# Miniprotein binders against q9h3h3: the designs that were tried, part 162

Target 1, 235 residues: q9h3h3
Amino acid sequence: EDGFTAEHLAAEAMAADMDPWLVFDARTTPATELDAWLAKYPPSQVTRYGDPGSPNSEPVGWIAVYGQGYSPNSGDVQGLQAAWEALQTSGRPITPGTLRQLAITHHVLSGKWLMHLAPGFKLDHAWAGIARAVVEGQLQVAKVSPRAKEGGRQVICVYTDDFTDRLGVLEADSAIRAAGIKCLLTYKPDVYTYLGIYRANRWHLCPTLYESRFQLGGSARGSRVLDRANNVELT
Key: E = the ipSAE of ESMFold2; O = the ipSAE of OpenDDE; V2 = 0.75 times the mean of E and O plus 0.25 times the DockQ between their complexes.

## First folded at step 11 (miniprotein)

Design MC18 (at its last look DockQ between E and O 0.78; V2 from the best seeds 0.00; counts 0 for: pae O 1.9 > 1.5)
Fold by ESMFold2-Fast, scan of step 11:
Structure MC18 (fold): chain B 235 residues (1-235), chain A 100 residues (1-100)
Amino acid sequence: as target 1 above (235 residues)
Amino acid sequence: SLKDELRELLEEIVELAEEALEAIKEGNLDEAKELIRRAIEIAERIIEELDDEEIKRLVELALYLLKMALRAIEAGDPIKARIILYIVIELVRELIEELK
């Protein structure tokens, strides 16, 4: 069932990407309007397919906040996908190193920290903290899933520009922790998403590069970060 | 056998999805849509004729994904269509392996 759960989650994420988004765009909207927007659209109350009793009557795929300096750059995804299709027919081994090289060659470098929280006050509070960090410039962009019909946890995604830049990835983790987030975080490069690679794939690739765990009495960072691929503690 | 016939239909879905990827790569989106529609028809036929609830559930997921790939092309997003087709191909290939 675990593999099928990952497939269903991937399918739901793809569907969500194609439905309308609720966006607070700090590039065009004053920061003073954020608190009112967060109160209007708490993610625990925004429903995936709309409900007259919720803040939305129409479907919502994602709730997002764009930072003032946010400039989306997905790289050459078409070239990446063509190269991936060629690689599969080439007989060359498909490894994490091969995928990293394809990502670098085609400039598909973005990635994201993921956190999963149950619907309720803790989710809404965590999202508000992340959204404020984005608008204040400590993070670049973030999104959160709306409430699913059958319940279940919701996901907050916090993006970084370059998954190969470990310092930048760790800086985003620190900003998330500074916003009061204490749950488990996992980091996934978007290259895996663009290639449809999830848990239990036939190439035995791990799409999760890093894990961050809150450190109860630890260092100034507030977390311990593990490199999942090499099983090495970075902090 | 029934499993052999099912495997052949699933293999045809994979082949159609792979041909759709090639059509997208060549910029022939109308051809890609037609190939995806043919894959949808095969998936629907399997669901109607098959009594195995577990396999039917997995084919229903593949059908859902194929319909999303069609939506993505219609929305002008061939990148997303390719992602979805990659997922379909892997899902259906795993199902074919389970039938051996």
Scores: ipSAE 0.702, ipTM 0.868, lowest interface PAE 1.2, mean pLDDT 88
Fold by OpenDDE base, look of step 12:
Structure MC18 (fold): chain B 235 residues (1-235), chain A 100 residues (1-100)
Amino acid sequence: as target 1 above (235 residues)
Amino acid sequence: SLKDELRELLEEIVELAEEALEAIKEGNLDEAKELIRRAIEIAERIIEELDDEEIKRLVELALYLLKMALRAIEAGDPIKARIILYIVIELVRELIEELK
């Protein structure tokens, strides 16, 4: 995807964040209700703007599932942004290491595995698997984009608490694979989003830290995870 | 030249966006909204005058983002507004460089 497409998708995602979410919160809702909720709001049928005949009559930004251990904490995003602006003004070199350090300093450590799927049964099935994994405590939180008017692929985001915790990132990959997901996964720290660093940015920073490819007959994990920054396979 | 004028207008958008970022940082949300509105007006003017569809598309994206930033402030999410403004600044700067 070209830089223009990346920025456009980012803008759409940000707009979606501002609209109401359909949320299943396992902290307050019995797990036994998950199947009914999934049946009521299949992501391939939930529409971004609440089209006639869709399960939702009002706009929906995201469909999300919160696990029992989910605690929303984005860290000091304001401090991060201030430090980032100061860094840019300083003329100091900006590297992935610099961003990592900023993230650590300001406790902006969340990241997510991303998968893109065409609307339909496969997407809904994938989402159901992820949602179940979240409710069962294998994952903390996940969200899926609703169906857009233009169609196109929908995205499932599976979050981890700390992108610097390699083991935690890998465990999430394993859980996603265990849920039956076989598509390409990319992992992106949220810090890049908070700083407006997307594909083709002027600092040549790659916002994708990890890539996971499904592997048939491979290890118990069922995937190969590549560290994009170092071009090293971790599995 | 038309190209020079376009660059100047785009540079003004960047400046306004940067000033809006500062205003948000200082907690002056009304000023930030005004600055963003001015940037929107410039972007709209550019779109009306542009014949190049590729450049027009990029400016339309910037316009969209600026409107979203304004909405974010109005929605009480200045952090999101800042994020959006970062994207606008980078997008428009890239466009300026392409026009050199």
Scores: ipSAE 0.316, ipTM 0.696, lowest interface PAE 1.9, mean pLDDT 90
Fold by ESMFold2, look of step 12:
Formats: C-alpha cells, sequence, structure tokens
Structure MC18 (fold): chain B 235 residues (1-235), chain A 100 residues (1-100)
C-alpha cells in the first residue's frame, strides 16, 4: 500500500496544477482587499471539485497569493529534462550532487517549504498568516490546496527563489515562524519535481533538503533546521 | 505464462512512453499524442483482463497518468507531459521488476 502513496499524491498534484487557480495577486490588487478575499476563500471551505455549499462552483486546483516582488523564473527546464534523460542512459552515477549540478547548470533553482495541516480553523489561520506575510513582502509566493472530497490533510507551499541560497531559505523559514506556524516544515527543491523524483525512487535520492522544527520554549519565534543531505543542524 | 504476457504488455507501455518522450523532445507533439493513446489502450486492456486487484490498481494509476500526459500536451505544456511520463515509466518499470 504505502509504496505507491507518493505516486498517487504526485498524480493529484499534477491534476491540480492543470485546473483553475484562485489567486490574490498583490502586483495588481490592493493589500486592503486581502482580508475580504481570505474570508471569501478559506482553504477549509474551497473544495477541489466545487461541492455543494462551497464558495466555488467550479474545480479549483490551488489557492495562491503572489507578492509585490514576485518575479517568476523557472529557468531552463527543457534543457534540464533533456540532460536528465541523457544522464540516465550514460554510465555516470546519479547522486544528490548530480541533481544539484543539473539544477545549477540549467538555473532551475526554486524550491518550497511544505506544511501539512488538517482542514479547519487552524489551517485557515495558518494560511491567512502566510498570505499576509506574502502581501507584506516577507515572503514572495505561496499556495494552499483546497479541501479534497474525502477531507484529508491539506498542504501549504511557500516558495523561495534559490535552494542553494541557504540564507534566503532560512529567512523564509523565519518568516513562516513569525506568522505563528509551529508545525513541521520540509523543504523540496523544484528540480526534483520537474524530474518526477518523489520518495521511494530507485536512486534512493532524498528530495527533502531541509527539515524545520519549531524551537521549543523560546520567547522569540524560531526553529531548529536540519540539513537532511548532510545530516547537519544549521541553527 | 500469464505473468510473462502481462510483463510483455507492461514493457510495451514503457517503450511507447519512452518513444513519446523522444517525440516531445523533437517537437513532434502529434506523434507523442498518438504514442500515448496507444499506451492508454494497452493499459485499458490490462485492466479489463486482470484479476489481481493490487496490480490492477497500479495499472489504473498508470492509465490516469497517461491520460494526464495527453491532456498536458493538448494544453500546450510539454514540460509537464515529460514529468508525468517520467513517473509512468518508473511506476511501470517497478511493476515489471516485481513480476520477474
Amino acid sequence: as target 1 above (235 residues)
Amino acid sequence: SLKDELRELLEEIVELAEEALEAIKEGNLDEAKELIRRAIEIAERIIEELDDEEIKRLVELALYLLKMALRAIEAGDPIKARIILYIVIELVRELIEELK
């Protein structure tokens, strides 16, 4: 059973990407409209397929907030994919260093902090905090999944521009914590997503680069961040 | 044997998906769509004939992904189609290995 759960989740994420999104775009929408938008589209109430009683009548793949400074740049994904296909037919080893170098060479450097929350007030509150941080400029872009028909956990993704910029990744973690988020966070570079590499892959690659746990007992909002690739605590 | 026949059908799905990746790389999107449709037909045949519910669910996931890859090409997103095909190929290869 559990060996193929990641593939099912990946399939649903791909499907969601291709359905319509609900977007608050701070580049074109005044910040004063954010609270009304959040009240209209709480992620615990927006349904994946437009269930009766939902604020949406049509399918929604993602709910997203774009910050004032958001400048999308996916890099040379086509070149990345071609190089990956060629690499698999070569005799060269496939290692975490190989994936990092492919990402750097093709400038596919974005990544995301992920958090999983049950539907309800805590999810809606967490999302509202993240959305405000994006509009205020502490974060650049975030998205949250809508409520699925069966009512499982939902995911918030908070993007960063460059997974090799450790300071930038840690600053995003700090901004998430400052928004009141205390749950486990995991960080995945987008290169793994573009190459279809999820957990239980045959190369034993670990797509989670960082793990962040809320700092116990501190008065300031902080976290303990572990580099999963090197098994080194960063904070 | 029945197990050998199933492996041959799954190997054909992988070959068609790999050919679709090459067609996308070369910009031959009509060819890629036709190759994916042929893979879909094979997956549907397996699902109709197979009694093993665990294998059937895995082939149903592959079928779902193949249909999504076709949709991605039709939407003008060959990058997403390639991601989906990578997932299909690895999924089906793992299933083939389990049948040996």
Scores: ipSAE 0.757, ipTM 0.893, lowest interface PAE 0.9, mean pLDDT 89
ESMFold2 (binder alone), look of step 12: mean pLDDT 89; pTM 0.907

Design MC19
Fold by ESMFold2-Fast, scan of step 11:
Structure MC19 (fold): chain B 235 residues (1-235), chain A 100 residues (1-100)
Amino acid sequence: as target 1 above (235 residues)
Amino acid sequence: SLKDELRELLEEIVELAEEALEAIKEGNLDEAKELIRRAIEIAERIIEELDDEEIKRRAELALYLLKMALRAIEAGDPIKAEIILHWVIKLVELLIEELK
């Protein structure tokens, strides 16, 4: 609980971010090339550190798809880090509301829906659906982790521009569900990632803001979304 | 005993990484690469002798980051290498503390 797990996870994330990415960029590549790209790089077969028997001989940090309208905006991360250090030394309570205000002040607004799936057909099928939704404009950008040498689940991240825009976050959930995804989804603002808020954080904060569970039935087919910070159902 | 020997080898990796950071700051990139290669050699020996999968996983991440730092210098990005080496030092120091 000393933050050791969080530092290890942060170092793994840094390494993945710094290693090469396999990117389908719909801003510069015709949508007609997507199916061939997906067939060449199924995430269950792409290896994190390279393997002669896989599609990649060299390390790959992430496999990503950028939508036609994708415009990266990381905000003022340096200002956020400085304000975070000041907050920690101030003695003020560290709460979801306080972190939200730091994020707004420094324009660090992006966030992501996360889904964790075991390597295999279901992961590859889910990623293909997400990638098509991105290229077709229903989602903005997404990435998926390559297969780790030790095994374990892979993660698909589907980004939204503004975690404070609840309607936009819910619209992304809807688009993920429309793509055929039925697994548990959790939503994490990037500010939590930058500040090292993971499952074993020292402030005992829930590391995600929203949880989405698939629900089939009735005229309102879709998902049930819970606001985990306030413990309130949104749907 | 074996645990004390492991701690000494991990401490040597930290010292080599710290010396590599100093070499980078002074513009001595060839010296920095040699220091990193020595740290890699020690990390590889440690991993080969470990049976504990959790400790081995942590050591393997540190080894991978050392190799990334070396490649960053070779690619002409010593600033990237500095960031990576700071993470190596942090992760190895945390592992040393856990062994106490």
Scores: ipSAE 0.478, ipTM 0.835, lowest interface PAE 1.7, mean pLDDT 86

Design MC2
Fold by ESMFold2-Fast, scan of step 11:
Structure MC2 (fold): chain B 235 residues (1-235), chain A 100 residues (1-100)
Amino acid sequence: as target 1 above (235 residues)
Amino acid sequence: SLKDELRELLEEIVELAEEALEAIKEGNLDEAKELIRRAIEIAERIIEELDDEEIKRRVELALYLLKMALRAIEAGDPIKAEIILQIVIKLVRLLIEELK
């Protein structure tokens, strides 16, 4: 049943957020320590629930890198959730515009570029590239999921401060491509995550605002970006 | 039946988690910890006796969250424990409904 599956996935996500994170914080740690940290904690080897044979014996929810200029902006998530419940009971239409307005009202503006990769060398190499871009100041903050007990794809999340700032979202895409990333990227505002709105939802909302595809064959730009909401190519 | 016995055990977990939430709200953290430990014991018994891998996986998540709630109280964060216990109650109730 979709409802039970969605609740199970939401509970796993909440547990990951609440479990300890492995963090390289460039605000307080010298950049020269990054390569040693990346070698110690490759995402393909860090286990979600801990394993004596892995880099971690205790659970790890996320592996993260904070940039020198990173400033946490959680907004008013509780106010957002309360307003969402009120909106659902009000009978007012639930559209991308109404969610955007709720996000602005409650200052929940962050969003993220997502890439999904199988555990292995390619994942670890991609994460290392992203982590270096964060420490060098080309990106603000990123995290990657640890390896699940039964395997499956892992996700790298690269955050921007404001999903309504199209230029900022596109600049992050360019920096990801400059780091050597060639896989499909999708951009999702955190407001959709906090409200539990995933691809299959009863309001038929698309939580993905942008898609980025790597350009092959010597194009002038590193990627093609599509605005999913308006079905318009931006690059 | 085994299915009816499983539902009864899952209902006991929900009852204990609800009582633990009430104990936290009353500031009785020692009582809350004891109730959570009892819920953990029932979840562990289910996992030991259960052959259905999908149901076992769902009970394993509930067990993990119950242990997380217990550690949250021990770390001095009862608000975190309340949030976790509400999720446990929701997950276990959905599993009970699915087993009908």
Scores: ipSAE 0.306, ipTM 0.727, lowest interface PAE 3.0, mean pLDDT 86

Design MC20 (at its last look DockQ between E and O 0.48; V2 from the best seeds 0.52)
Fold by ESMFold2, look of step 12:
Structure MC20 (fold): chain B 235 residues (1-235), chain A 100 residues (1-100)
Amino acid sequence: as target 1 above (235 residues)
Amino acid sequence: SLKDELRELLEEIVELAEEALEAIKEGNLDEAKELIRRAIEIAERIIEELDDEEIKRRVELALYLLKMALRAIEAGDEIKARIILYIVIMLVRQLIEELK
């Protein structure tokens, strides 16, 4: 309706994927260097295209932290995409169950918790907490968008390796909350991203599998997690 | 009518994007790029000739995505190219449906 649809944001994210990233890789960099790196590259100050006065002079697509146990495993994404193309010509119904089965069959099981924050101290503080949780081993890998335009919201993505492992996804939610994060979190399986399925899709699929809301007095870490597929609270 | 002519141009964009997906699947990346370039030319023609600002804005998004698909193929990122083309097809089909 008014400028930013999910598709516009997806297009910018895809362009960012293809530009250089700023990465703190705990597999090759001592954990003692993390705080200096975070101070050098706060996401509210790192600019998408290298604006004057920013820490970076060149474009940055993403700022990322890889944990010590980070082992990239996207699964059979090319096979997933081929099967998806065949499915669409088969006449079979396209449902959330179909997408789940494609993801399982092709081992494309990763997903991510997402949070959106305005540029500023809250974003930088949230990112720093997440980055520390990754380096300390409570989370596996995370990334945050740089500042792209005045007043625009930025996104932190916290990945998990298996969206069908609900306990693992909930443990990641707890680790995020333990870092002091109180904003709304949404969880999206990567299968939807690899198939270009966003909120405005012709199958009316919902790419958000879970929502997590901070709640004082709720679950052990103060989260209320809703399963969007069944409209039922998990906590 | 002008609306029918616009719909036919948009349908050609979808067809070219679908053919580009098939070309990628078959490993014919130069053919895929050629098909995408033809879709870009049609999108640019629509933007140049059309006065309806909302339709123009939506075609501009499709054009941007088509250019990103070329960039993804040139970078060797076939997976990304296919994601982008899926999005283009969905966006343009939605616009075609709204014009019927």
Scores: ipSAE 0.685, ipTM 0.863, lowest interface PAE 1.2, mean pLDDT 89
Fold by OpenDDE base, look of step 12:
Structure MC20 (fold): chain B 235 residues (1-235), chain A 100 residues (1-100)
Amino acid sequence: as target 1 above (235 residues)
Amino acid sequence: SLKDELRELLEEIVELAEEALEAIKEGNLDEAKELIRRAIEIAERIIEELDDEEIKRRVELALYLLKMALRAIEAGDEIKARIILYIVIMLVRQLIEELK
């Protein structure tokens, strides 16, 4: 069930990537307009296909906020894909280390913290907190899925520039927690997406590198981060 | 029988998508587009014949992605097309496995 769900969700996410986005770009829009924009497009009310009565009349793939320091750089994805195919053909063992090295070699280093929330006030509030953190420069870029027809949980994605930079990944976690987010977070590098590697893949690669759990009364970070590959707590 | 036929058609979609992916790598974009168009036709046929709404929805998603891959090629975004095809292959293969 988890495997089926993962592939289906991945496919839906890709489809969403191809549809128009609602974007607040802090590079071109004054921060003072953020509150009005958030009020206009609450994620729990924005619908994937622009249903009647929704804030959007047209399909929306994602709602996104770009920070002042945001620079889209996907690296050499074409080279990465070629190298990946060559590796598969070679019959050489494929490990998380192999993928990490491929990612580094081709500069495909972006990753994201993921959180899943039910539609409603809590989601909208969480998103507002994240969006503010992005506009204030604590985070670089984030997106949230619109409401689906079938309902279900919506996902907020908070990106980091380098999944190999543990400190950067942890800093993003801290910023998310500071924004008032208390749910489970999982961190996934984009390289796995670019190579079509999801849960239950034939190579038994786990696309989730880190897991963050909120901790009450804990350290200044307010979370415990687990390295899933090594099964070691980083905080 | 119907399930077997569906699996065969889905396998054909996977094969076409894989071939399209290879064609893109080789720079044969016209061939890639043709292969994707064939996959689209198969997906559309499946959707027309399916009564199972769950399976139908998954095939519809694959169809949508195939159309997006085609548009990506037409727009000169080969990277996006390849990414989409990887996902289509994964999605459809998973569906085939569930149908066994």
Scores: ipSAE 0.387, ipTM 0.777, lowest interface PAE 1.3, mean pLDDT 90
Fold by ESMFold2-Fast, scan of step 11:
Structure MC20 (fold): chain B 235 residues (1-235), chain A 100 residues (1-100)
Amino acid sequence: as target 1 above (235 residues)
Amino acid sequence: SLKDELRELLEEIVELAEEALEAIKEGNLDEAKELIRRAIEIAERIIEELDDEEIKRRVELALYLLKMALRAIEAGDEIKARIILYIVIMLVRQLIEELK
């Protein structure tokens, strides 16, 4: 829509990263406590900057669930960023393949499935399904944005360890669909986030690698996944 | 012209942000913070003097990001500081291009 909307949303996401998070950590908390935690902190009711009428009086950047086997590994992000700055100075072409190689070289492989939903029952139901899948081990980690001051859609991010591992990316999509989610999903490698690359970038890179659409009775997976770069169906 | 003066100030913000990235690479976080503070002062001057609300909003976003970069450096988060400066440089360069 607006030319700087992507940068504005990126700024909001980074501010959220620096504020406190509400976390259900299955590594230290029994799975039996999840339902009570979800009831206490539904994302449609948790406010970004706190409010006496909401579950939180203080700012909340993200609401997250960590799986039992969750072990954060961001790779060598500093080395990636140094290589990126050198690449821009070198005059060499900047393409999706170039960024993929930088990511592999520096082991910055994580990525995420993104879904955008309006505040309300459908968002809370989708988040509860994702959170249960994380705690049960079908997904590794997920987070959801709190309700913005102006309203608007909220985002659920479901992370995978390796964006180059198609099977792992597709397994995460399958688990999301099994949770009852029917909206459009897009997959973004974290390498683009670490390099500040968003929709309106000067290299015309599409930071979205995969797209998933729900199918009624279509595939065994319940969805159709497209490789956006090669325009090839994966399922 | 006022437009030419504005472009010159925006170019200075970009140069300061790029120098801040170089200071971070050198491990000189104090120099990076001082360069960012200088960029903040320029952005604040633009906001105070400019009557164009659309341009003002974009410069306000850049100011918000520059202040966020300072907080990231103070927290020792070099990775986040670099991301924020990449976005500032991209945002301000786009604004400069639109003013041509």
Scores: ipSAE 0.599, ipTM 0.834, lowest interface PAE 1.5, mean pLDDT 88
ESMFold2 (binder alone), look of step 12: mean pLDDT 90; pTM 0.921

Design MC3
Fold by ESMFold2-Fast, scan of step 11:
Order: structure tokens, then C-alpha cells, then sequence
Structure MC3 (fold): chain B 235 residues (1-235), chain A 100 residues (1-100)
């Protein structure tokens, strides 16, 4: 609805990705150092642009934890973008299935579970739980945004290798729940991000592929997961 | 008017960023850095003199990106600088259109 706001948000996201990251890399750092690292860099205190009195004097785009087995693969993003432009000019209907096929063809398969939390103890506690799950091997990789000057909610992103691997997506949800997370989770394939689908109300695409809600004691999984693309309950 | 003067300064930032983008494509990195520094000076002047917090916030993002593009060239990544400058041009042009 607001083209300028969408461009502004996209530019901020690009800048965060390009700025330095604070990374705990379990491939090269012993797991015993994690607790000290988490205490040094709580996301509620790390500032996006660097401030006196925060743990960082310089800009930080993301705070991330890489698992011992983490092996990044972004696929052919340039080929994906070119195919998307061709699809738009073709007049062919743009559907979740069409986007899924573009992602598969160009091997742009990664996706992420998102949770949005206000700065404070609950954010730091949630991030610590996720970080430990990554280092222990239950999750592959995660990142959390630093605190913005305007004081809005921060986001934790927990990545999976393949959004078409439903079992893998659900296993990540289970691991997040096992880490003590009870808030709403939404899952977004990275293909939507690369194509700027956040702006894309005219294509009738929901950028959220899955949604997870915590269930108190009732579910064997600890959560109820909805497949938004197919409008089907998975749990 | 103040609005006309602001539009003129924003147009100058776009022109400098476009020239810097072409300088990078031609391998003239020192020229690109100087053009970016001139765009930074204009953005800083706008921020110092402008009272509108929402417009100021948008110019602050453009300024941040210009500084990031300059650092990218200094770090030996002119491809990254080109991407960033394209975003500066896009954002500043959108702001100019809002002011019409």
C-alpha cells in the first residue's frame, strides 16, 4: 500500500545484511564459550548503529549463531530474479505453486521461522535458548536483529535449508518449541524476500508459508502448524 | 521556497550518485569516492537545516547508505558500492516525487 515505506524497509534490510555481523561460529569456536558470548552480546543491548554504553561502538547488522554442520547455499538468486521478471511480463497467473517452481528451478530453497519480540529479558532469554539449540545441533543457524534507535520489536530468524522439505520445517518448529519458545512463529521462504513479495498484494501471495501456534499441554508436538499456501492444518 | 530548495538539493544527491555509479563502472574509484563525499556533504547539510523529522529520517538513511558505499570502495568491493548507490538513487528519487 505504501511503496516508499516498502522501499525504505528493503533498503534497511539490505544495509543490515551488508554491515558487520556479530557471529558465534560453532564450526570454529568451542561450545563452552557460548554462555560468555551470550552474556557479552544480549540483543536487547546491542545497538544497530553503535552507541556509547552498549556492547558495540560500531554498527552491527545482525547477531548470528552458526551450527557445527552449517553449510550456506543461497542458490541462483540472479537467475531467480530474471525468471521472475519474465514471469511478470508473460501474463501467466502468479500463484504459490508458480513461485515454488521458480525457487526449485534456481535452487533458492532456504527459509526461516520468524518471531518478533520487544526488547528486554524475554527477547534475550528466547535468543539464548535458540542459540543453545543451534550449538547443540538441533537447529542449523539463527540470527537476531540488534536494537533499533526507534525501539521497535526485534526479530529472531531460524533458518532451514529447504522450505519444500516439510519434515525439516516441522522439525525446526519442534526444536524451537523445545527451547522454550511459546510466541507465534511464521515461516517465510527466502525466495519471497529476494523477489520483494512483501510489496506484492496485487499478486495475492501470502509471504508466510507456515504459521505455528503454541498449544498448552494438548498437542504431542507442543504446537499447531498451519500450511498457509495450501490452507491445510499439519498438526 | 523551502520545498523547492530541498528538491534541488535532493536532485543534486541523485546526480552525484549516478555519476559515482558510472565512475565505478569505468574503474575510476577515486573519482567515485569524491562524488560520494560531495553527496554526503549535501545530505548532512539537509539534516542540519531540516525540521521535518520524517523527511530527515529518510535523508539519514540515504546518508548512511552513501557512507556505506564509500567504505565498500575503500574495502575493495566496488560491486557492493554499486548496489548500495542504486538504492540511494531509488530512495532519493521516491522522496523527490513525494515532495511534488
Amino acid sequence: as target 1 above (235 residues)
Amino acid sequence: SLKDELRELLEEIVELAEEALEAIKEGNLDEAKELIRRAIEIAERIIEELDDEEIKRRVELALYLLKMALRAIEAGDPIKARIILQWVIKLVRLLIEELK
Scores: ipSAE 0.561, ipTM 0.862, lowest interface PAE 1.6, mean pLDDT 87

Design MC4
Fold by ESMFold2-Fast, scan of step 11:
Structure MC4 (fold): chain B 235 residues (1-235), chain A 100 residues (1-100)
Amino acid sequence: as target 1 above (235 residues)
Amino acid sequence: SLKDELRELLEEIVELAEEALEAIKEGNLDEAKELIRRAIEIAERIIEELDDEEIKRRVELALYLLKMALRAIEAGDPIKAEIILYIVIKLVRLLIEELK
């Protein structure tokens, strides 16, 4: 049942990753061009499979902004997948600690803050704020999904280099809030994505490590961050 | 019935994709491309004739991935094509089960 949905989600994710991306790359493009690029490619109008009436006539998998200091490092994904297959056939317990250790061993450390928003002005405004924070150096890299044919919510992903670096994860949360974002955020390590572990998995693992909720007053950061694994408030 | 005919066409897509995957593993890339093209033709026929938007959406995704696999072979990346075909086989098999 849930396995059917997981396979479909994996197929869609692979297709999106392999399709062309619309990229603003601050490593090679002047920051002064960002506003025009954002106006040309608002995520609420960019269509997943292309439409002559939209900003794109060809398929777009992701809309992304790369910061000046962005250096992509996926780690050893092949080694991770081989070790994961060996672990599954070994009969050893599969726990959050085991996955964390596999991720560290194979240097697959990236993770992301996720926010889900309906197509429209609020999505486009949130993305513009995130994009500016990336280009200004307050965040490393971010991407947003294009508009799906079904008209569901779109996702903004804001990446950090190391999900085991709590301070770095919290600093990214602060920068997202400073950019004006007020919706619920969840933080997920990419290792779970590479291994196909979603909400309803046979291992009963929670792929979400942190949640961030906006708070008016009280918090100096503008948010409260919960460590989901330990059920402890960090801010 | 129309439902039985749809399941038969989907099963043919799975068979072609499985044969294409085996052809790639044996280094027979021209054979793999031809098998993928035949699977694409069947998926396109289903989309043209089918009125069920939910099933059509899922077949459209399979079609999209089959075209990606073909392009991957043409670009000199048969390993990528193997991964894509495995996903296509899994996706279409799940759709067949749901149609019981």
Scores: ipSAE 0.017, ipTM 0.462, lowest interface PAE 5.4, mean pLDDT 85

Design MC5
Fold by ESMFold2-Fast, scan of step 11:
Order: structure tokens, then sequence, then C-alpha cells
Structure MC5 (fold): chain B 235 residues (1-235), chain A 100 residues (1-100)
């Protein structure tokens, strides 16, 4: 079952990445247009496969906001996938450290803070806050999934450019909290996504590196960040 | 039986996707597109006729990926099409196994 679940999730992720995206690009679009764009494309109403009754008639893979300074570098994903197949065939242990080295070697360094919310006002409000933080330069880039299942949760992804840069990861957490977000956050490096490391994976790896919980009056950042693999509190 | 007919149609999708992969490897992109279109037609027939919502959802994912593979070839990215077809083959084979 684990193998089927991982392959199914990988296929869905690939389809979403390849489908058209609804993008607000602050590099080419005035910030004054953001509120109208957010009103036109609330993520709770945008459908994954298109629907005449929704804002989109055609499939939408992701709804995204690019910051003014955003410069994507996906690294050598093809080389990463080839090395991953070789690693699996080699019989060598598959550990977080091994995956980290593969990611560094192939410069696949991006990662993301994830938040899962039910479709509705809370999701749309959270996304609007994140989108404004991106356009204002406090975050680099973010995306949110469209509605794919009745009642199913949607995900907001807030990206950092280097998952090995702990300070950068923590700064993004702080900016998310400053935007008014109070729900649970988890951090996942994109290398795990490209290699199909999801819940119930064959190697029994934790699918995320960090966890952030909102804490009012406790920390300077408004959150407690835990390194899940080492059980070490970072804030 | 309906289950045996479904299994046969799913096996035909796998065969067509495998033939499309080989056509791409040989540089026969027009042949690959035709094979993918035939697989799409079969997936659409299954979805139209099938009442089982769980199986239908899984065939819908396969159909979606087949259409993506076709678009990838049309966009001049046959390598991406091969990767997608490989995923389609794996997903449909898993569904066939569950039906036995």
Amino acid sequence: as target 1 above (235 residues)
Amino acid sequence: SLKDELRELLEEIVELAEEALEAIKEGNLDEAKELIRRAIEIAERIIEELDDEEIKRRVELALYLLKMALRAIEAGDPIKARIILYIVIKLVRLLIEELK
C-alpha cells in the first residue's frame, strides 16, 4: 500500500506542476493590482480541473505569487533523479543525511513551509496575508493548491531558496507569523517532493524537517520551531 | 463480467502506453501521439460507463496524465512525455492488480 500511495501522490504533484498556474508576478505587475487579483481568484473557489461555476473553466495546477526579487533556481532535478535511482539500486542506506548530500550535489536546495487548511474564509484570508507579505518583500514566493476534493484540505506553500540555510528557514517562519498566521506549519525540502518522500514512505523517513507552532508571548518570533528529526527546539 | 471487461480495457491502456514509450525512444513522435490518443479514448470510455467512484477517480488521474503526455510531445518535450507515460503504466498496473 505504501508504494502505491507514494506513486499516486507523486503523479498528482507532477500533474499540478505541469498544468497552468494562476500567477501574480510582482516583478512585472504593480502591487496595487494584488487586492483585485486575490478577489478574482480565492483559492477556496478555484477548482483543480476547471468548472464553469468557478473562477476557472480550465485546469489550474497552482495559484502563486512571485516577489519582486524572486529568481528561481531548481538545480539539476534530472541529475538528482538519476542519482536517486542509482542509490536505491546500490543497497546503501537511505537516510536524511544521504538525501541532503544528493540535494547539495545537484543544487536542489529549495524548500517550503506548508500549512493545510479547509476550503473557506480562513484559507482565503491566510492566503491573502501570505500574498501581501510576498508582494511587500517579506517572503520570496508562495503558492496555494486549488480545490480538488469536496471537503478536502488545501495547502499553502511558502518557499525559501536553501533548506540547508537554517537562518533563512527561521526568517521565513517569522514572516509568516508576522502576516497573522497562527496554524501549524511544517517545513519540507523540495528534494523530498521530487523523490516522492511523503507520509508512509518505504524508507520510514519523516517527510518534513521542521515544525512551527504559534506561541503568543513566549518567543520573540511568536512561534516555537522544532527540528523533528533530532527533537531539538530551535526557538 | 464487468470486472473482466474493465481489466481488459486497463490492460489495453498499459499496452498502448508502453508502445508509445517505445515510439518516443525511436523518434516516432506522430506514432506516439496516435497511441496516446487511443489510450485516452479507452480511459474516457471507462469513466463514462463506470459507476465505481473510487476506480473512476484513479482512471481520471491516468486520463489526466495521458493528456499531459500528449501536450508534452506537442510542446517539443518528449523526455517529459516518457516520464509521464511511465507513471501512467505504474498507476494502471497497480489498479489491474487490485482487480484480481
Scores: ipSAE 0.014, ipTM 0.395, lowest interface PAE 8.2, mean pLDDT 83

